# Ledger of designs, part 34: VHH binders against o26223

Target 1, 191 residues: o26223
Amino acid sequence: MKLLWTSQHIKVTVHIDGKVSKMDVLEAIKTRRSIRKYQDREVPEELIDKILDAAMCGPSAVDERPWHFIVVRNREMLEKIPEVHPYGAMVKDAPVAIIVCCDSSLEKIPGFWVQDCSIASQNILLAAHSLGLGAVWTGVYPLEDRVEGIRRLFSIPEHVIPFSVIPLGYPAENPGTRDLFDPDRIHLEKW

## First folded at step 19 (VHH)

Design UA5
Fold by ESMFold2, fold request of step 23:
Structure UA5 (fold): chain B 191 residues (1-191), chain A 122 residues (1-122)
Amino acid sequence: as target 1 above (191 residues)
Amino acid sequence: EVQLVESGGGVVQPGGSLRLSCAASGFTFSEYQLYWYRQAAGIERELIATITTGDSTWYVDSVKGRFTISRDNSENTMYLQMNSLRAEDTGLYYCAAEYSETFYGSPEFDYWGQGTLVTVSS
């Protein structure tokens, strides 16, 4: 077990002698699906720590790393998210959700924070999947009603922008895999 | 080539009940987020209820406790059970579907039905 400290003052515990997941990264990318049904089973804090560590490993514009994460386990708060985000109904049935935010005071290059937070959000999905969890990215930014609703609900300051809400848990559904490779989207040398 | 067809609309007395259905063709219904919207005369279309691929539901406050959304994936059909109907519930009711691999989270650019009219009056 190895403790890691982050700028969010969160202790991150990782196993150094445990059995590592054998899922290849390409397999993880190709098999990850949006999961909206979860077992009634708590997600251990150590897995959330691993997921957030992965979220922070992504590149960012000028290494600005504008992301902040709110981890929500409180049942009452999870139940309120659909009140301001009706298309995120599954959040109330998840054991935990992660809200990805941008702190605009950390932004060094205007307009790249969306890419930065998208990278962090996708890393959360892939890390969750590799750990045997299911997750789904529910969009918040740039939809004004959702941004303001989530900001109000979690007391997020005006300079911080809620980007996505990602409920996760042990999956209770299996939508299967898809083959979406389309050679017509590939252009050699020129458009 | 996906189509949604609402049915079950009609004239109902205040306090009455009505069950709407939304039938789909040409796709696996279980892979879609499903929605009911309503539109009263002179008013913008309003989201009423949602049901996810995992069967989680949401209702707008004005219908909570009175309306129930459900789905039967084997029949490719979604339902809206409407109880304790009020005059304010009068309008066109639309079903909509959104593919599950999305983070947008709204059916605005996906599949919509034609609407079924519900009239609540004496």
Scores: ipSAE 0.688, ipTM 0.863, lowest interface PAE 1.4, mean pLDDT 89
Fold by ESMFold2, fold request of step 20:
Parts: sequence; structure tokens; C-alpha cells
Structure UA5 (fold): chain B 191 residues (1-191), chain A 122 residues (1-122)
Amino acid sequence: as target 1 above (191 residues)
Amino acid sequence: EVQLVESGGGVVQPGGSLRLSCAASGFTFSEYQLYWYRQAAGIERELIATITTGDSTWYVDSVKGRFTISRDNSENTMYLQMNSLRAEDTGLYYCAAEYSETFYGSPEFDYWGQGTLVTVSS
């Protein structure tokens, strides 16, 4: 059977620092792209604070909130990340990166921290986009060479698991919007 | 169809230079992370150079300062300029492309060329 899909679009007003945002949430989700080229321009601390506030608004398994964030602005440290993560070469060119970590001592139920940190990571991307920044999620976990490399570089203790490295900055590229909706992925009532 | 084709391999003396090309058909390079790998006989492929959609580059230590990765999106072509070649640079050189909307960060399951042979010998 052919699936015919129509969608209802909603607009959600987003509050940032007590002000109403103009970007529709569905627009933000659909237009966010991975950005790997950044302007030579500092990202203000208050924008990082807003992004991390958004990251912490996500749900987590049994409200365990296992996430920790390392904010990296030091040029020398940013330049070292590609030494342990060669696929993250753009990190050395970013004004700032956020490392999303799981503190396993905060887990209340085993095995859900990956979902928890994935939610926080995606919220970072969306919040950055809504603030006029570009970002990209460079995967760390579950690739053990990357996990160990990042842990060593940032002196992350063994009970804390680096999950993702997210460089961000004012974008210097615009890859454009994609149309990825695929009705064949939608199953009504059963498979 | 989507295809990557390497060229420019050959036999060269130690200290010599070669320029490898990787031409794409069936897609446009501008939304892809691009990579060069090399494989010596009987050894696993080694990542040797990367270039992002934003033109950030990385090189493995053994080629740093000698090899230069670049891309020309208008020609759908990536290059590897190899200078000061050494015997240990001998091997098959592969180009690879990875779609930009990924957090895996490796072309392992994406597009690969068939390889071009570089032999450095006297």
C-alpha cells in the first residue's frame, strides 16, 4: 500500500534570556546543518551559557541528567583535538568547542546515558543554530580510540565518558536546506 | 551512479614528487568530507590526510610537511600533492568521501575509489 503523508505544521515560541525568539522550532530543526567553517570571531560567554542551558533542558532516563560539559576556548587545546580525533580537523579552526560527557556516577538506570547525552548534544546544535551560530557534532563515543584520546587530552577521569565534541562559531558557510521527508519510513498501525 | 576515480599513481625515485587526483561523478564534492588513505602490502589502510567541507586539513605525522591535500569543487576533484617521497610511501592510495551530515566521522561505510598504485624505488 502506498502511504500518503500530509503534515500539520506548528509554531512554537521559544524564550531565550527572557525574550521571545522569532525562529519557529520546526524551522530550526529543518534548517540546522553541520557547519565546519567559522568566522574569526569570538563567541560571547552569554551565548555559550544559553546553549548549555538549552542542553540541560532535555529529558533523561528517570531524570538522571548524567551530562557534564567542558567548554574549550584555549587555542592550544583546540589545536590538539585533531591529534586524537583526525576526523575533527575543523575543531582547530573553531573559536570554541563543547565536549559533552557522561558522569557514570550520576546514572540511576544503566544503559540510557547514551540517549541522555544524545539529547543534550542535539539541543546544543539547535540552540546554537537559533542564536545564529553554526556547529557540528563530531562523534567520540563509542569509538574507543577517540574516547581514550579525548579523555587523556582533557584529564577526564575514568568514571566520566566523553561522548561528543561540538565545535561552534559564527558560520562562514551555508550548505542550504534539504528535503529528506520519506513517507516509506512511516507505518500506520503496524510495520 | 556515484563514483570516485583516482589517478596519478606511478613509479618514482626517492625524493621525487607525484600528484594524485580523485575525480567524482554522480555527486558534488561540496557537501562531502574528503580523505586520502594508503595501504602497504599486507597492512591495514592508514588515514593519511583529511579535508573538511570547510577546508580544514589534517595529516598523519609521517606525511606532514611533505603532502598537501586540496580540493577543487568546481572540477569535482580532490588532489594529493606528494613531495619528498620515501620508500615507505609505497602503496595503494585510496580517496574516500563522507556525507557532511554525519556524526560518525569516517568514510568507512561511504564512497571509496579503487585505488592508484604509488611505487617509490630506485
Scores: ipSAE 0.684, ipTM 0.861, lowest interface PAE 1.5, mean pLDDT 89
Fold by ESMFold2, last read:
Structure UA5 (fold): chain B 191 residues (1-191), chain A 122 residues (1-122)
Amino acid sequence: as target 1 above (191 residues)
Amino acid sequence: EVQLVESGGGVVQPGGSLRLSCAASGFTFSEYQLYWYRQAAGIERELIATITTGDSTWYVDSVKGRFTISRDNSENTMYLQMNSLRAEDTGLYYCAAEYSETFYGSPEFDYWGQGTLVTVSS
């Protein structure tokens, strides 16, 4: 047993482009922040592939895996996103964005796709962070004006529901760590 | 305790300029996305400009090229420079702030100022 297995936090070791990458999963969860300023630096395709692989590793209701991902690198398209999602102004300054969608034709049990796509979205944030990138989840669903705007902009069919837009890049800001633990939210045995 | 206070409103002739300020009390702007809204009589508040924690900006088409949002986090102050003012710009101008760690993306449930009146007339 190695010393890292005796700590309060477990480390996840994965291979990335032939190298071993190390970041404790609890460290990743605790230090991930919403990043809205990015370096003028491209994100390699292999990192996007690793992030989307991680997104698809999440559980889903009855293994329905309803998620689809649109990878947006085209500058003109990135610049148009804020015109239909004005609260996502930072998307136009990101080198890449991932749109998480639900394909409702893949649902096996109604109503769980929101959980499924939320799991995929959070996995994208954590994977990006572990790879030295910064990201932010900009909400689309359930806000109908945002859903409609994104669907129209990317020619998303009616049975596919855009859930989130996640711009990402190498961070050019550091918002710092938060201390948010609140023991009053913990109930033992009953409410 | 958190408050936002707008200032700089007033009466101006068409084609004139005003600079609005929004000063924070009880919190630090650097952790917040910042917004300007306006409200003309009898209609709902309209989002007119945004600036993110990363200084990305967005403007509604009717003010694009005429208005500039900016902030000075060291002074806890946000600004709206309003040039080439038109009668349609008349209204009550509000600043708003949204905490940065959110995926909702609107200040609806966060902090708002009380507004500063801009009147473009004569």
Scores: ipSAE 0.683, ipTM 0.862, lowest interface PAE 1.4, mean pLDDT 89
Fold by OpenDDE, look of step 19:
Structure UA5 (fold): chain B 191 residues (1-191), chain A 122 residues (1-122)
Amino acid sequence: as target 1 above (191 residues)
Amino acid sequence: EVQLVESGGGVVQPGGSLRLSCAASGFTFSEYQLYWYRQAAGIERELIATITTGDSTWYVDSVKGRFTISRDNSENTMYLQMNSLRAEDTGLYYCAAEYSETFYGSPEFDYWGQGTLVTVSS
């Protein structure tokens, strides 16, 4: 009895040039790439809402859901982000960025918030890709200079920790796909 | 074998110009963010310019308006045009490359050059 794992195809509707395409979750995962070049085109609020919805659907330690999101569209603020985060140079050229944060007051189990916010960040990337957008994860935590820079720039309170900055936009580059499957990284029952 | 080779360094007078090159081989150049660092004598190495795979650029304040970073993917080469050079620009200049599928963005890059010396003196 071959358990046909019916891969529940989470079909995401992608608006590409006015055509709605569906991308299943495995396709989204396998074909996603970091995108650092964007079209001069605004991202509709509806798409951001869908992305944020996806960001909040991931698991978290004891369901603590410590994440907060700052949506940045202001050009001045986007242009200032690279001043405190040099490795986020592309942020100034994106139409929008999402800053993923942790509210430490919501943390129930110490240290798991990093996993929680990582899951949220990855879901943002996957959702964006599924919707025909390009995005890139620019790490903030745990680098103190970046954490404090973003904190100051956005007046983030001390109990809230900026985790990642994710610029988004319609992609203007196509780096291709990767095949990184490595069976040597798979162990059966024991190491 | 992966290699980054800097060139174009030398001695120049204040107010002069230099163009540095970083020639890359052994990896897919177009899929890397590129960086210029410099290290003056007795000073910690500093990031001075970056260019992403999408040609977004960043500069440290001290070189803004004077330095221009660029890349030519067809030639696997990164450049740093340095104008209006100052004595404080003296140092060893390094190029570095970081693979695009990263979220870290660290001074610990995948690949580094050996550096080219820039000396600005009267």
Scores: ipSAE 0.825, ipTM 0.914, lowest interface PAE 0.6, mean pLDDT 92
Fold by OpenDDE, fold request of step 20:
Structure UA5 (fold): chain B 191 residues (1-191), chain A 122 residues (1-122)
Amino acid sequence: as target 1 above (191 residues)
Amino acid sequence: EVQLVESGGGVVQPGGSLRLSCAASGFTFSEYQLYWYRQAAGIERELIATITTGDSTWYVDSVKGRFTISRDNSENTMYLQMNSLRAEDTGLYYCAAEYSETFYGSPEFDYWGQGTLVTVSS
């Protein structure tokens, strides 16, 4: 039985009108794109709080919840991030960035913190998108030069590991949607 | 077939200028982060400039104020304007592209050109 998934083109109607229509979770997942251009507009604290709340709602190994978040709005600091993270050039042009970190002292199962922080990072992206913001995940861990650069820049303690830098803002680009469903990657009962 | 083709290299005197071009084909150019790398003789390849899909730019310190990276999505072309060239700018210049839906941030496994040679000599 070939499940004919009719690609319903979910038209992301960016309602320009101020009513943030609540995007459902599947729509958020399917329509989310990395956004690297932002409007010259501040992100309200209320939205950041909602995003951070979402970031903390994911599962973690043995519920260890090792994540910490640095919210960066200072223009000077945002401009310095690309100096230690060249592939995060867009950070200097964002109104705000969130740095996701792991407190290793909270780790219960070795190595699972990477999954924990990944889930938190992805939730930030999805939450941002659902709220009408654009964001992008810029990888820090496990690249030593980026990890140490961010650590020094933000005076992060040795037992805390910077994991990702996520600039976000109101989007000023529209990359479009993707259709990446691949039925050949689905195996029934066995490989 | 995916292609990145660099052009504009050559021999120039110190203080001179060159404009490099990277013509892309075979992929959706507007959805890629773009990079200029260079490799001098006996030296490891270095990142010198980047431009994002949102036109944010980055430069290595040694080229700041002298080099300008830009892109024209309508022409599928990236540029590097190089002014006030120095002997130490001599090398093979590579164009690279990385798909935008990544958190890795390196074109290592994506698309590369063959390079264009820039020689700054008296």
Scores: ipSAE 0.822, ipTM 0.912, lowest interface PAE 0.6, mean pLDDT 92
Fold by OpenDDE, fold request of step 20:
Structure UA5 (fold): chain B 191 residues (1-191), chain A 122 residues (1-122)
Amino acid sequence: as target 1 above (191 residues)
Amino acid sequence: EVQLVESGGGVVQPGGSLRLSCAASGFTFSEYQLYWYRQAAGIERELIATITTGDSTWYVDSVKGRFTISRDNSENTMYLQMNSLRAEDTGLYYCAAEYSETFYGSPEFDYWGQGTLVTVSS
């Protein structure tokens, strides 16, 4: 394995064959952080495909799989997202964003689509991190102003609900890791 | 104890400039998204500027080109440079901070200052 260091001291591990090294699932979960600064570097389509594949691998209520994904690379559109989602300012500086949506026509059990799309969104974050990318979940649903803003901007049909906007890129920051294990939150057999 | 303390407010003539500061203490400043809000008399509080942990910025249209948000993590301080001030900029300006490991994206339940008053008057 070859270790590459960016000018910002970001460690990138690659295999000898030029492939980015993947990390195991526990490492991905424990070391993942929200990344809001990105390198001026394009994300290969192959990596986006892998991330989207992972996004569709989670469980859903009665296997309804209501999720849809809009992949946004157009600079003009990326720059417009903060206009309707002010708390997503970093989206305009990302090379790509994924918008996670729910098609309500696919919903089998009312209300569980939030869990379905949450699982998909989290899998995007974990997959991105495991592939050496940085990402952040910017919540859209259930805030009406953000939902309708994204709907209008991307001409999303009424039966489809935008859920999250996730900018992605090669990370240009390193927030470090967290240790949040709390044994007081664990109850054995009863509360 | 967590604190956000705004300063730099005052009375200024139209066309004048002010620089607001928000001094933070009691938490890891670099791990937070930062916000300026303002509230004019009889009007709801509005978001006017944001700066992320990665220094991405956002501005409401009415202040674009006139206001600049910035942060200094080494000093635990956020700034708002306000140029070409107008009467409609009059109000109480609030500093807010939200922890970065969130998908919510609003400081509603996080840290807020007490505000600093800006009055633009002839």
Scores: ipSAE 0.826, ipTM 0.914, lowest interface PAE 0.6, mean pLDDT 92

